# Designs tried in a protein design chat: VH-VL binders against Protein cereblon (ohgt). Part 1

All scores and structures are predictions.

Target 1, 230 residues: Protein cereblon (ohgt), of Drosophila ananassae (Fruit fly) (b3m1f2r157to386)
Amino acid sequence: LSRVPGVDYLEHILFPGEVLPFMIDGSLFDDEMPGLDGLIFGVGFPLMQPPEDNPHKLYGVTCQVYEKGESGRQLVFYKSRALQRIVINCDDIQGPPQYIARNPTSKCFSKVKILPEYFLPEPLKCVDMGSMSRFRDIPSMRDKYRRYQLSSTPWPADACQEYAYEEIVERARKKLEIHKIDTMPRCPIQLSFWLVRNLHLTEKMMRLTFLTDSVNTRLQLIGSTLKEES
Structure headers, positions and changes below count from the first letter of each chain, unless a header shows other numbers; Kabat numbers aren't used for antibody chains.
F, E and O stand for the ipSAE by ESMFold2-Fast, ESMFold2 and OpenDDE, each averaged over both directions (binder to target, target to binder). V2 = 0.75 x the mean of E and O + 0.25 x the DockQ between their complexes.
[cut] marks letters that were taken out.
Atom coordinates printed by the task and the answers are left out, and those that the model quotes come from them; centres of patches stay.

## First folded at step 6 (VH-VL; from a18 with heavy chain Y33W L104E)

Design k3
Fold by ESMFold2, look of step 6:
Structure k3 (fold): chain C 230 residues (1-230), chain A 121 residues (1-121), chain B 106 residues (1-106)
Amino acid sequence: as target 1 above (230 residues)
Amino acid sequence: QVQLVQSGAEVKKPGSSVKVSCKASGYTFTDYWMHWVRQAPGQGLEWIGAINPSGGSTAYNQKFKGRATITADKSTSTAYMELSSLRSEDTAVYYCARVETLPEYGYFDYWGQGTLVTVSS
Amino acid sequence: QIQLTQSPSSLSASVGDRVTITCSASQSISYMYWYQQKPGKAPKAWIYAASSLQSGVPSRFSGSGSGTDYTLTISSLQPEDFATYYCQQYNSYPLTFGGGTKVEIK
């Protein structure tokens, strides 16, 4: 688990890669206190329905400050970028969370669990098991042969279509303006989050796409909405 | 500076209704739930219910079902609690108090000054 | 409904004494909060998340506990600490408070 300072609340879901601006009372800074550049903080989504119907879990993202914006005498503007999906056990939160629209505070912190991003690349093709077949007849090697066989089995054709990265990309291109298509990322993980930002998904689909750890499943959910629309 | 300013004390007869107001300032009214808690003379605190001003969602203590109505006016940043069919047992100080959204994750960080409601014949 | 039982209901203590207030829940909870109330005034948030002190609360106050049993402790009682203290659960509706513990000068 990682300990993250500055746990704040946001009324809507924020996906990795999105920009989160905020303002801080400038009277809290002086020449001897550096700004917030590079600061990593947590943002929780208290209005998102948890998957287990468990009010002790708070889902969110880490954000990192990357730019100090235009400064005033009283308010200092910062930009941050969401990096990783997280889950927080509310019992670990120290300090009262605040909504980010005001001022984030360093008085609220917690241990967090960073949620994984699983991506299964194009399915393995069948491999020639001929060179391994001599191990099938050796008693001490039979378990190794079975482990290899299980791990190297190709995906069924229907599952490959459901996880078809290129088909989802093509369906999305039909719905988007050219200037958006030019910014489409190549990384499947980044693409899954980019599609959420650039397509008009329902609140239910936004929740479902955030909560899945499988990039393949997330892309399939997004693809299902594109198929239904056209 | 967060402030919750409540309406003044009231004297009511049994069977009537009272409506207490709570004017919020110093924060974005729709970002926080508003709760109502009462305290009878010499007694402890009792939760009445709450409202989320952004969508109008409410929650009530079953003890007050059918008698309590909690509302909010976003344009004036004001919450209201109305209690009908008043009884002498309803004599209490009524407080509004702010909590973060989703009532499972918050506590009462700011309270109004209280409104004394006296129910007597 | 979760019942909170505070003990004692009242106590008398001298300045400098160590004071302990307990709050027992009828079932396991994750959210316990404490409030201080002086006569004629609204309650003030005092301890949140069982053990964290609200801003401005003196370090002589501490909170502890888990599950069903929680405590508020004052290590060295001061004249300004004479008040009524309430515990409150935030685990489920309806929100409930303990009966209060009145701390008085002996």
Scores: ipSAE 0.000, ipTM 0.402, lowest interface PAE 19.9, mean pLDDT 75
Fold by OpenDDE, look of step 11:
Structure k3 (fold): chain C 230 residues (1-230), chain A 121 residues (1-121), chain B 106 residues (1-106)
Amino acid sequence: as target 1 above (230 residues)
Amino acid sequence: QVQLVQSGAEVKKPGSSVKVSCKASGYTFTDYWMHWVRQAPGQGLEWIGAINPSGGSTAYNQKFKGRATITADKSTSTAYMELSSLRSEDTAVYYCARVETLPEYGYFDYWGQGTLVTVSS
Amino acid sequence: QIQLTQSPSSLSASVGDRVTITCSASQSISYMYWYQQKPGKAPKAWIYAASSLQSGVPSRFSGSGSGTDYTLTISSLQPEDFATYYCQQYNSYPLTFGGGTKVEIK
């Protein structure tokens, strides 16, 4: 379990990899935090109904701030990216649950469980595609480095089950070709969430996919949708 | 063409403040950090501080103990360096310099022409 | 702070000479940068990332090094090369420069 600040309630489901713009009062962040970029906070989905056997649970995602914008008003504009699916015990929420977007002057905290049953205590390590790590400790390049991490961070390979998904990928590719989309993530985990965002799935299918912890099962679910439309 | 044009020479008395400007052109002002470096007569180069015009983040050399204030105006693409409580030792040419933030380009690639600040009683 | 020590502080050389300037850092740095400065003028970016020449810099200039030790070399000194050269690190704040090396005509 990890303590995550800034739990917000959104009316729509976000998947890992999605970008979230929002307005927030900068005073809500602790001065002791090493800058706003890289800050991890949680977003909950109240419309995501938990399974019947999981009462008092709130599903959501962790988000990482990667860009700060200027606003002529008291609120500051931030961009963030969803990272990991989480489940929150509502009993663990401290403070008002609506934070950032709906109530930018309120702050809350909660312990969260990262889904599936593996825990990443630190942000995912990025692939050093160009020795970008050399900028990690340079203050004037820190923000850029962090943005790079968000775009290049791979999911752990060991989190993926060893099943063949090439056929599913091919079916997806064919379907997306109509929309002039010719690129997709190589990582199965990222791919499973990417496909949900880029395919026109039903709300039911989106919910099912979100609640599915196995990447292979997610891909199979998505794949089944593709077969029905073919 | 990238250009950094600084304000003119200044003569100041001890204890006063000076504010030097640096007008940037020929590139997107918010995409690069702006640094300030000074050079006393016949001496080497000394880093003062820097600002990210995009978010307003700043960094300072602790040697100046809060006497230096660096700001930026995005609307005019101008960076400023203000130095307070001036001393004779602050007599120097002050430079603004742009830093490229691409990989391997983290250096002062363009410099202003310099601004002489003379502190004398 | 990271201290940069240049050697020598000054040197006299003739046109056509090979000139080598060294810069030693108090700790390991990722990249070293070099600048050329002529009297009454602002410094000019000269070498970046230890070994890459800035646009417009003649090929007779070269840079090398890693870790704590870096060098700037002029294979054949030309009249326009008489200047002061500074090394600089961008590894951590405060940014620091070497003390400079003045290349004078013999």
Scores: ipSAE 0.000, ipTM 0.509, lowest interface PAE 12.4, mean pLDDT 79

## First folded at step 11 (VH-VL)

Design w4
Fold by ESMFold2, look of step 12:
Parts: C-alpha cells; structure tokens; sequence
Structure w4 (fold): chain C 230 residues (1-230), chain A 122 residues (1-122), chain B 106 residues (1-106)
C-alpha cells in the first residue's frame, strides 16, 4: 500500500495515461512546498458509484506533476498525468479532502491500495493433453490433472471471438478520428485505458471498465460497445 | 460534433411553470456540467444555475430562490430547467451551456444550445 | 456577488480600427472569460482564462488583465467582428456576466 501526499475529489473518472491540468495560487504554498515539480498525489472519484453501493471505498488514480506551464503573477499552471488506479478506504483519509481546487495539498494523506492490471495475451485454445495424460493414473496428481483438464477445454468459437485482441483494435480504428489512430498505444494495458477515453463510452460502461482489473474483460466490454454503434 | 438541442419556444401565463429541455450529443453527457443562462430581450446574460449530471450536484443563483429546478436524465443525455411562478420579467431566451472538462473551469461555457424563447404574457 | 462592469456599453468603429473593451470586477478574481454574440444567435466562447483564444478565434483578438481589470482588444476590426461581447467570471457563485459591449459599424 502506498501513502499519497494529497487526496482530492474529481467529479468525473480519469483513466491512467490521461493529463489532469490545474492552476493554483502560488501564495498558498507551504514553506516546505516551494513548488509541485514531481509531486505524486491522489485523485478520488466520489460520484463514480452511488454512496450506498460502496460507502467506505473511494476509487481513483494517482497523478504525478510533470510540467509547470505558463503562469501569471498570482497563478501557477501545472500538468499532471494519471498513473495507477487506486482504491481508498475512506476511514484511512487523514485530513479533509475537498473537490480538486487550485492547490492540491501535501497535508491530506491516505493509505491507498494500487489496483492490479493483468492481461492474458491470447485466449486459451484446445491443448494437446498427450503429455499430461500420464498424471491421470497417478493418485497424488489426480486433482491437478482435473484442474488442468478444466482449464484446457476448448472455448466456444463465438465466446473466443470476444477475447480477440486484434479484432477489437480493428473495430476501434473504424470509429476513431484519423489523427487519433496514430497515437494508439501498442501495450494492451495502456490501450484499454486509451480506448475508454477516446471512444466516449457511457457512464455505466466507464464505471465497469474502470473497476475491472482484467484487461481482457475491459477490452471485451469496449468491444461490445463498438458492435452496437450505428 | 458536440451539439446541444433545446426544446421549442413556449408562451406561458403568469403564475404557471415552464420546463425547458436540452439534449446533448457528441460527447459523454456525465463528463461535463450543464449550465442554464437566460437573456431578456435586448438585455445581457444571467446565470440561473448548473447541474453535474454524473452525481446530480446542483448550484443555483439565489435570485431564483427555489423557483428554478435543474435536473438531468443520464439515460437520455438530457438536462432540464423548470421555472415556476412565472412573471412577465421572466420573458427571455433560455440557453443551456456546457461547462469545461475540469471542476475548476466548469463555469467556462464552450458549447451553447440554440436557445428557447419563453414568453410570459401579461 | 461579484459585479462585472463593462466599458463602453456600446461603440461605433470602422473596419480596420483598433478597439479595446474593458471589464472591471468589484473584487479581485482569477478567472475571466469572454463571449461573442451576434443578434439572434447564441453566445460563442471566445477567450478563456483571460488571454487564451478559443479554437477558430482570429489572432487579431487578444485578452489581458489580472486582479480586477481585464481587457479584450481587436487589433484591426473586421466586418465579421461587429457583435456584442460579454465578460464572465467564475471566481465565485453566482456566476456573473458583464453588461455587454455592442460593437457597431460606423
């Protein structure tokens, strides 16, 4: 679990890889915070789910400041980038979090849990069990063989179609502005987040795709939306 | 690409209510605040209030003192503004306008509806 | 409430003129926005964050200012620039607009 030196609220969902710009009044800096270069802070999404669904959990992302922008005398402009999906137990928040303002502070902290990202590169296909069949007759290996057999059975063809990574990419290319296609990430994890923002999914679909730790499932959800676009 | 399409003109009697709709398209409805602004004939612009469709949070101009009710229907990507106890001075063009992507800049209106003329006949 | 006072309320100018519109706030603000409105049309976003031009706004437009005093300047007025311009603040609720400045052809 990581400690984040600032927790703010944002009323919409921000996915890893996206930029979050903000402005702050430079006169509000703490003596020990002369600037925000490289600062990592947390951003929570209090409206992602109704409070009754998850009253003690706040989902969000970590963000890191990477650029100080053009600024006037009173205003300092910063850019940050979302890095990792997180979940926060609201009881762990130290200090009063506020909706994101011009001055994310280092004085509102929380312990956060970084949500995993996992990807099965290719859907499992029928596997030749010839070399594994010898375990069928060994009593100490029967349970392992049965679990392997269950995991290696062929998937129905239409179900496997929904896991086809390259097909989802091709459908997305047909729906996107040409100049955006050039920026499409090659990493499946990064691609899944990129697609959500560039395809402008429904609020429900954005919640589902954010809450899913499986990149395969996230891409499947996105793919189902692409099939239904007219 | 972004479009805000409002309901048609209305003629109302004093003391009645009007409900103006604003259907959004070309973007994710819940990602942006929706504001309502009115303009009396030959006059300037007056902010009525706003809603964040993702959670239903609202803000209102105190001038309207509970006469205005702003709602949103996420399933139809439509915002509504209802004004009750109409008076002749409520005759105006009513606009919906989209706020920016971030909370601190949600009061900057990058896209506007075509406007809905509400006439309150004495 | 923050009151915004635009000056002048109207002006007449010829094509090619340099015009300046001012907007004064009743207290210090951090955000000033400008809109252009033509008769019978909705307002159009024009300048955000005091000095940044909205996409499609000609470079002859500029915005400046800080604190209580902000300006919109047109360096060389064109026929399509005859409109009413409004300033707007987002420093505090309620959001307020200036009274508008009508720019007319002389």
Amino acid sequence: as target 1 above (230 residues)
Amino acid sequence: QVQLVQSGAEVKKPGSSVKVSCKASGYTFTDYWMHWVRQAPGQGLEWIGAINPSGGSTAYNQKFKGRATITADKSTSTAYMELSSLRSEDTAVYYCARGDTYLDYSGYFDYWGQGTLVTVSS
Amino acid sequence: QIQLTQSPSSLSASVGDRVTITCSASQSISYMYWYQQKPGKAPKAWIYAASSLQSGVPSRFSGSGSGTDYTLTISSLQPEDFATYYCQQYNSYPLTFGGGTKVEIK
Scores: ipSAE 0.000, ipTM 0.398, lowest interface PAE 16.8, mean pLDDT 74
Fold by OpenDDE, look of step 12:
Structure w4 (fold): chain C 230 residues (1-230), chain A 122 residues (1-122), chain B 106 residues (1-106)
Amino acid sequence: as target 1 above (230 residues)
Amino acid sequence: QVQLVQSGAEVKKPGSSVKVSCKASGYTFTDYWMHWVRQAPGQGLEWIGAINPSGGSTAYNQKFKGRATITADKSTSTAYMELSSLRSEDTAVYYCARGDTYLDYSGYFDYWGQGTLVTVSS
Amino acid sequence: QIQLTQSPSSLSASVGDRVTITCSASQSISYMYWYQQKPGKAPKAWIYAASSLQSGVPSRFSGSGSGTDYTLTISSLQPEDFATYYCQQYNSYPLTFGGGTKVEIK
């Protein structure tokens, strides 16, 4: 659990890595708060419909200020970067998030949970094949070795679904080529968020992706959209 | 045709062990995983574990906490399930079932043995 | 482990009736299977991959569903269909079954 000094509200979902130029009421920040340079604050998405299993959750992101500009009465222009996904339990606050969003003078306090980002490695790489492991790194025997692993290890579907994303990247690359985008992050975590921002996914898919903690699963979800469009 | 023939009914005392056999025929024994599933009287189905007869690799339901041991004899095309430290709650019909455990295969149990009743009583 | 909840646990129906059995998973799954079991007999593979019928299964049977909710439907119940039906998931270990739905004659 982390402490976030303030939470603003946006109508659209933001993902980590996005740059956020927006104007916010300076009253959201207490004078006693540390300097705005490098300040981390929260942005919530009150209009985001959570899944039925999480009806009392407010989702958002932490943002770090990297530039401040003054614009009029108590309105401050902030340039920030989204860092991490967060969730707030609405049971700990008074009124629904939507109401709070419409009444910016209302202030509430709550615990903030930073949502995890985890990447699952390929499970076959972790399988001890004994004497057969010597073939793993031999190019001519690699495929045979892999096939043997597949046949000798019981794999549930979730294990298979959670690791392979190379094909997804390739499909994404092809799709984005039309837009003259030829560079992608190498880090799977960054890639997953980058793809969401650049593939113009449906709101439903964006929500689903945002709510997914597994990087592998996010990539698979994104990949599914690429298949449907092809 | 594919057939799975299991050993006969067993009556065991608490604390003892039971070993049930499943003889496979009508297919290449090493091409498919053999699973074990049990069903207590009037109850549902519970997965115990599985073995790949080709390499001897196994998977277990952790619920059994190491009490279950699944083995296979390729020479006789027979799979075995041994359950130790038997309890009254282990009274059930035990089934062997052919299956495959990889995503691109069936993932379901297409053939079943006739079942073996194991009764644990004092 | 993934919990599968079948509904109803039992039902009474007449020949010719439409019967619907549901299986709800504790989390999203993609690989659901159905089995038919008659008293004193081993289960039989019935529906493969949520919607594909096993060889020999009558066309009056159908399967559907995605995510957490799956359904087995009998369009017109026949005398030979009275049995217990089980759903089973193959998404995660341990493999798990639903509690079963007994279809009884009214």
Scores: ipSAE 0.000, ipTM 0.471, lowest interface PAE 16.4, mean pLDDT 81

## First folded at step 12 (VH-VL)

Design x3 (from w4 with heavy chain D31S S54E)
Fold by OpenDDE, look of step 14:
Parts: sequence; C-alpha cells; structure tokens
Structure x3 (fold): chain C 230 residues (1-230), chain A 122 residues (1-122), chain B 106 residues (1-106)
Amino acid sequence: as target 1 above (230 residues)
Amino acid sequence: QVQLVQSGAEVKKPGSSVKVSCKASGYTFTSYWMHWVRQAPGQGLEWIGAINPEGGSTAYNQKFKGRATITADKSTSTAYMELSSLRSEDTAVYYCARGDTYLDYSGYFDYWGQGTLVTVSS
Amino acid sequence: QIQLTQSPSSLSASVGDRVTITCSASQSISYMYWYQQKPGKAPKAWIYAASSLQSGVPSRFSGSGSGTDYTLTISSLQPEDFATYYCQQYNSYPLTFGGGTKVEIK
C-alpha cells in the first residue's frame, strides 16, 4: 500500500515476521470497516536513530491484523504480524521523529515506501536489463550482469541462492544450540530478520540490520557479530 | 484510490502487432512494478512480463520469445504492452496488474486493470 | 517453470458449506497467492503470502500450507463467493498460476 495508517511503537524495533500484540485505541480504525482482520497499518519507530543521510525519515514496518480481542481496560487488543520494512518522509506527517516520539498516540495517514529486501549494495541503481543483455553470455561479464539483474529486478526466492550465507548459518546454529533452538528459516531474507530476533543482538546491531536493504549485507553484519562472540 | 485503466478492445490480423496501454492513478507510479497477465477465453491466467517504471527494468516470460515488449511512461503514469507477430492463440483478455511485495518476496498483484480484449482473426 | 495444480477444477456447493481448494506445486515454494475472479471481471487479490487476507476479504476465507501444498478454505460459503479461484506462485520465473477452481452453486 502506498498509504497506510500508522501508529508508534516505542519499545523496540520490530522486524518482518514478528507477531505483535497491540493495544490500540479504537479510534485508530474507521468504524466503517466491516472487519479489522486483514487490515494493514504502519508502525513507526520514532526513537530509532536514522542514518545521517536520512535524518528526516521515519522508519517502521507494515503490520497486518489477524485477530481482534478485548482487554480488561476497555482497550481494543489487536494481534498483528509485521510484514515489510517501510520508510516515511516526515514531511508527510505531523513532524520529525522526535515529535512523534513525544506524541505516541497520534494517528496519521502517510505515504510509505516499502524498502527492498534483496537488493545487492552494488550496483545501487536500477538498470535497464535490455542494455545489459549483451553481456549475459560473456563469461567475463556474467557476474556483473547478474549483479545488475539482482539489484534491478524484484526476484523470487531462487534469486537468493547467490548469497553466501552457509557459513553464517553454521555459526548461528552453534550459537543457538546453547539455547536449544534448532530451527531457522531457509530463505536468507527471512533468516536475516529471524536471526536478529533470536540472537539477542545489541540495539546498535539491530538498528544497522534494520536499515540495511541488502540481504547479503544484513547477513554479513549479523555474521560479524557471531565471530566476535566466538 | 488505486485505478488501472486500460485501452479499449483491439481486433488484429495475424502477423500484426498490438499495443495495449494501462494508465495508473491513485498511487506513486514509480513505486510499484507493473505486470501484464493474459487470459484466453475460458482459460486460466498467464504471466507475460513486468516493468519497473522507475528505472525501466523489465522481466519477461520466455514463452513469448521476445514478441512482448513492456514499456512505461513516467510522465503519464502509463504502462504499455506490445505484442508482435500476433497469432490466433494470442486472442485473450490482457490485464495490467500492479505488483506488490510481501516480506522477502516480490509478492502478488494487488490491483488489476479492467482488461483489454485482443482478438486475432484473419 | 513451476507448475501449479489446483484441485478440484470445479466443485458444486451450497450456501453454508465448507469449501476447500488445494494447490499443489511441482516444487517447494515459500508463499502462495490466491485470487478470486468472477465472470467478465478481472481477478482480485484475495490471499497473499499463503495465509494473509487481502483488505476487504471476509474472515470466512483462510489460507494455509507450506512446501508444495497449499489450501484455500471457505468456512461457510456465501452467495457472493461463487467464483473461480486461482493460486499463483512467485518463487521463480516465470510467474505461474494454477488452472483455477470454479465454485458453482449446487
């Protein structure tokens, strides 16, 4: 969705795949909605330090409601799942992240940009693959072609096979064995978010990982943390 | 409100080309890939290809062997699908569809045009 | 390409019935998407990521599955639910759809 309703989440950074219990004021959602099941809304992280090059950006996630309940305090309780990382231009909302942080009950509608999950850091621009097709069958240019292709096209899961994450997975497994956790997502994209939640990384590392659009880079970041602990 | 409005029905001769347009509104055109899907009468759905309007990158179903060309005009928020060397088998309703992403996948088609009937007959 | 086989191709049911449609993939996929299509109309996004309902989809619909086998279920069929349903995969190119399941009135 290009525009979503949004709420603030101040406790910690949420990652795609997380299940979230939200206590939401019923006023957040229009009464005209026949059901809240399936509703997509945004959760912003106003306390998360943005990158220096994006000081006016609010980062967050989209969430989908899958269950509604009532709390004993006459507040509506919604179970939701985080779906996608998003970024919001603060110019499109009531103010900068700091203002939002001080006013966590503020309801707003905003245009959101879904952040890419699988793009390689290099190249950073979208490429007309038609112009690059001439290099497809040249062995010396194949890798370059592939990188351009991966960075410019939304790819299915098979495209993730180019990411070298086996070593990271092994290190993670060893670390998690101590905690009797033996299951990990197979998809590197899912894994990159799952690991952050299950390895109990520092806030700094969580932030860095969240702000990283490349799966490969995210895994590398996480991997570096695992090396330091070993 | 997201709207995808396609051009009108076309009747074409075998061997000719057809170009179908899809005008998008109600969202940022460059933020979403535009896909093309066709459906022959009484048949299922077939993916043709897609374009990223922001950079112009495209993906195609190799089944069409280069007969399909997908383009986009950012200034008019319009996507195009041209199919050349038309055959009777190309008779179908052609749909543009906005592609949305979910989590770690490119996702699904959340909005569709009304469809454009292309009839190929001698 | 990944082939998606829907079962059944068609079914007849009555209002209030529980309806289950299956989609089997030729290889393991991570997510399945579903669409509803009525005659003379464009498909509508219905279920994404196997189990998430599109906005506006009634709660009587549900999706589940993993690996190669996915299902769409209607807990209690309503008159407006009579349509053709398609599954779709985004695991590999080319993107492919199931053959469709037509839900008809008994």
Scores: ipSAE 0.000, ipTM 0.471, lowest interface PAE 14.5, mean pLDDT 80
Fold by OpenDDE, fold request of step 18:
Structure x3 (fold): chain C 230 residues (1-230), chain A 122 residues (1-122), chain B 106 residues (1-106)
Amino acid sequence: as target 1 above (230 residues)
Amino acid sequence: QVQLVQSGAEVKKPGSSVKVSCKASGYTFTSYWMHWVRQAPGQGLEWIGAINPEGGSTAYNQKFKGRATITADKSTSTAYMELSSLRSEDTAVYYCARGDTYLDYSGYFDYWGQGTLVTVSS
Amino acid sequence: QIQLTQSPSSLSASVGDRVTITCSASQSISYMYWYQQKPGKAPKAWIYAASSLQSGVPSRFSGSGSGTDYTLTISSLQPEDFATYYCQQYNSYPLTFGGGTKVEIK
């Protein structure tokens, strides 16, 4: 658990990597602090329905200030980026949370729990194929190669498929091809969040994705949307 | 102070190409996506595309069907937009606009160039 | 693509009037931005994240909304407010703008 300042509310779900610009009351700064550059603060999503097992929790993200903008009157302009998904116990919130879009004028603090990012390697890629590895990239031998892989691991076939996300990447690439987006993150964690930001996901799917700690599962969820739209 | 200074007005014939430049200053050029937006006379704003100067990643409006090419030169902090196979309908003021960049995601256009008028006429 | 429909396309108002401009998205979006544009000038960032005013924007301006429906409001129209206002989303590619709302002097 970490204590973060500036716990505020956001009307929509913000994913790691997204930018959150905001203005804050300058009077919130103590002792003529030069600014909030580098400061990490918490943002909760009060309108996001928590999972059934955590109905009393407030989900959100940590944000880090990376730029100070121009000041106007009593307000100071900042830009921040979401870093990590968090969960907050509402009982731990100290102070009056405010919606960030309403230009916070009060200090608020809370203990937060950083949600984990679980990524498991593809089981089939972890299998030592031995001499069969020479057939990996031969199209005519693909099926045989895959069957051999499946027989060489204790993992069930469906589980093996679940952890594979290469195909999802390709489907996403194809979908985004019309926009000539040339690059995608290689890191599966970043990729999962990047895809959410660049695909037309439903609110439900965004919620599900956000609440999913398994990166593999997130990618599969995202992948499922690609299939449905194709 | 953030400034985006664009190249001057262009007059082109149909079928030709135009390349508009946008020189950025007052901020870290590679930290923000550069977007291009055009506005036909008396019309609204239309997004053309964008580039991440750091990695060169681009995004385009499919409406332009590959006619638009956006590039960036980090050494000069200059972004370019080239539009080929020009048509009369391409007559517009073309703007560069700065957007936030992180993980190849761009957003809010907080600063704009002064605009470049491109006139396509036979 | 996400289509943004602004209403009205144009309006005439007098100084001191309350002005309301709406922007409706074809699907739910997380981020709505507003720009002000005066004739012969580039657009200016005006409202970000639906309800936050850009630095230098007078407090008579406000933004609200969520999901698919967003609103820009001028509580008391001033002479300098006559302009065209555009909503914009960057929720997903391609980025799109509303058709604009021209606020003219009556």
Scores: ipSAE 0.030, ipTM 0.565, lowest interface PAE 4.4, mean pLDDT 85
Fold by ESMFold2, look of step 12:
Structure x3 (fold): chain C 230 residues (1-230), chain A 122 residues (1-122), chain B 106 residues (1-106)
Amino acid sequence: as target 1 above (230 residues)
Amino acid sequence: QVQLVQSGAEVKKPGSSVKVSCKASGYTFTSYWMHWVRQAPGQGLEWIGAINPEGGSTAYNQKFKGRATITADKSTSTAYMELSSLRSEDTAVYYCARGDTYLDYSGYFDYWGQGTLVTVSS
Amino acid sequence: QIQLTQSPSSLSASVGDRVTITCSASQSISYMYWYQQKPGKAPKAWIYAASSLQSGVPSRFSGSGSGTDYTLTISSLQPEDFATYYCQQYNSYPLTFGGGTKVEIK
């Protein structure tokens, strides 16, 4: 959906909200991108195993530069923040990607697909047919009642239970030091990534939580880890 | 496996220069920044500067700018640090250290050389 | 440049004691790095990214903190833990270390 001006490799998984510090040859920024703050670039994770073992896909994040260190001549320290999860079809990459820590000497461009973040703030309620039940016994309305019933079937109760993220937040509060809790975000999307960053997850669990587009499912995966630790 | 082997101890007079070598093995030399850090006797650690062996880009602590020169030879996988206009306060153990640019929190030094004692005395 | 202030500069402790070392930065940083150094030896990478233990580091070590204030904790001090510990930042040049905390035999 979008083309990013720089696609670099990072040897580990970076989640939205994390800071990515790096050093780079300042001529890359000065000559072609005079506005240094706010630059958005892509970072791919070549060591993360893609779903279904698809070697043509490279998962990553967009990052935005928000701080420049002082060092005028040849080497500049930058801080960036990961924003959005992306996937890249490797066939779309123009140029050889380089690791961000090696001061890329050539530009590498690609089209990227921004991965969605699905969040249902509350579980879907079971739709009661109560107001429609008065039509069930009227012969001329029975077929309409059945069509409405099919179109309004509620989610299974097990699926509704998977969205109780308030319990996950409380379990995390019990395990985290008080100064970390002060930085806990209110936004569920940001919270799901913040929890991965602040809890000690296995590499496999970090991969699973990164690849999940459903924020509700990501929170439940994190919650299962909290149960297993206690 | 990863190993950084430095040149031997040096005794120098004030006003002279010294060049310390650091030979890397067990990894792809051009994939990681090489840093130089010193430690005066009984003192803490002080960063001197770094080089990216790919492309030759360098960075220096301003305290040493104009006196320190860091270079690398890709063909021998060897980094060098030269310090000129030596003073008695430059007496220290000089370390090379590999920056861990492959980890998610790059900029810490995961492997260190054995250190090279440079003594500046009249 | 970012100054790192370690506290205490030295401490005397007995085997089995809980030890806490503090590193305070002059401005906010994202992650703190820690090294262990024994006399006559090069420093060893010990804790990275504030809280992650380097391979081979015993679980009695832990790291914590954010913003400007970071700690290294040893839950039950062992004889092999007597060393000097350094914190380090990589948020901006020049790269800087704390002054060190020497953990000595009581």
Scores: ipSAE 0.000, ipTM 0.426, lowest interface PAE 15.2, mean pLDDT 75
Fold by ESMFold2, fold request of step 18:
Structure x3 (fold): chain C 230 residues (1-230), chain A 122 residues (1-122), chain B 106 residues (1-106)
Amino acid sequence: as target 1 above (230 residues)
Amino acid sequence: QVQLVQSGAEVKKPGSSVKVSCKASGYTFTSYWMHWVRQAPGQGLEWIGAINPEGGSTAYNQKFKGRATITADKSTSTAYMELSSLRSEDTAVYYCARGDTYLDYSGYFDYWGQGTLVTVSS
Amino acid sequence: QIQLTQSPSSLSASVGDRVTITCSASQSISYMYWYQQKPGKAPKAWIYAASSLQSGVPSRFSGSGSGTDYTLTISSLQPEDFATYYCQQYNSYPLTFGGGTKVEIK
């Protein structure tokens, strides 16, 4: 329930599902140091330009430590996995954020907002409103009928472009058959992030795919890169 | 502009030692690990060890323990690798490499020196 | 220590070919990095964290994989891509590299 995790900076964009390993100098570690297993923390992307309507925002992800890697006497490392996209109001940050690569030495806290992931699995079909006409003249049902009528209107062609999910998946699968990868997720939300991680994208496209809350739009952006690669 | 400039090539006899320097510039020397990696002619890459210049902590590949000594001089921003009891199989190009500070992995080498050829021959 | 086996050790290809090289670890890892080395030059950082491209790396390069099996792919080989590619792990000491894959002009 708490929305005030630890926050560090990362110099590149990290997508949900990616592993973020990090290290601490073993000279500071002893048997009295508490473990980090299960720690949830935030990383922000200070080099990613925020949207112009949110210029005082820091975008990032939550990460959770899930494994302590094999460590020598000198180096201790942990593995974490990015979980959810977040946005942070910079005014909510308490303490100086530091880059995770530079072994943060101070506590830095903030409230964070978890960003949503919307998915519409297929285009709306035109529906016959006649089956709903029996409710049109009932006053207690009139608002429901109006809401249903708006939601059932056939979408314009440009809105239907967001539902080309199967085409994008098949293009990606065709490319990935060359690599013979069989780890492609079935969940569209996880798939959208998996594709970003496994397809070569420009920094501009990585920013665009990170900033959208629409899984459909994210997949369309990814699909545009597949066309450019021919 | 990060630069790692290494000392010049050396020819050594078996049983002697060699000390290779690596002068860093364009970044805060004490904030990043410095690694040493070698490459024998026509062969792959082999990690020797590393130092954290801030505290002087070191890590070594066990293959070189007892023969390799890695040090750093904060005042000159220079790291050193000394390899003793040289053998002909120690003939290689020796590289210094900065740990990957972009990702906090220390083992990802984002900048490399030009390399120092050390030839061990009778 | 973790052994990294690269395959193939060398390959010959023409400009425009699709090239795939693999790196197999002796145990599961999550820290796979790739370097490009041209003759007479130091290695260059190329791919970090299995799939992320270093700054300045062309988009025709991609990396993928998890667990023990990792792949570097060049979608359309260009003249400047003829080099030796090395994988590297940091899951445990000592840091280890693959044996390298030399990509040559056919």
Scores: ipSAE 0.000, ipTM 0.400, lowest interface PAE 16.9, mean pLDDT 74

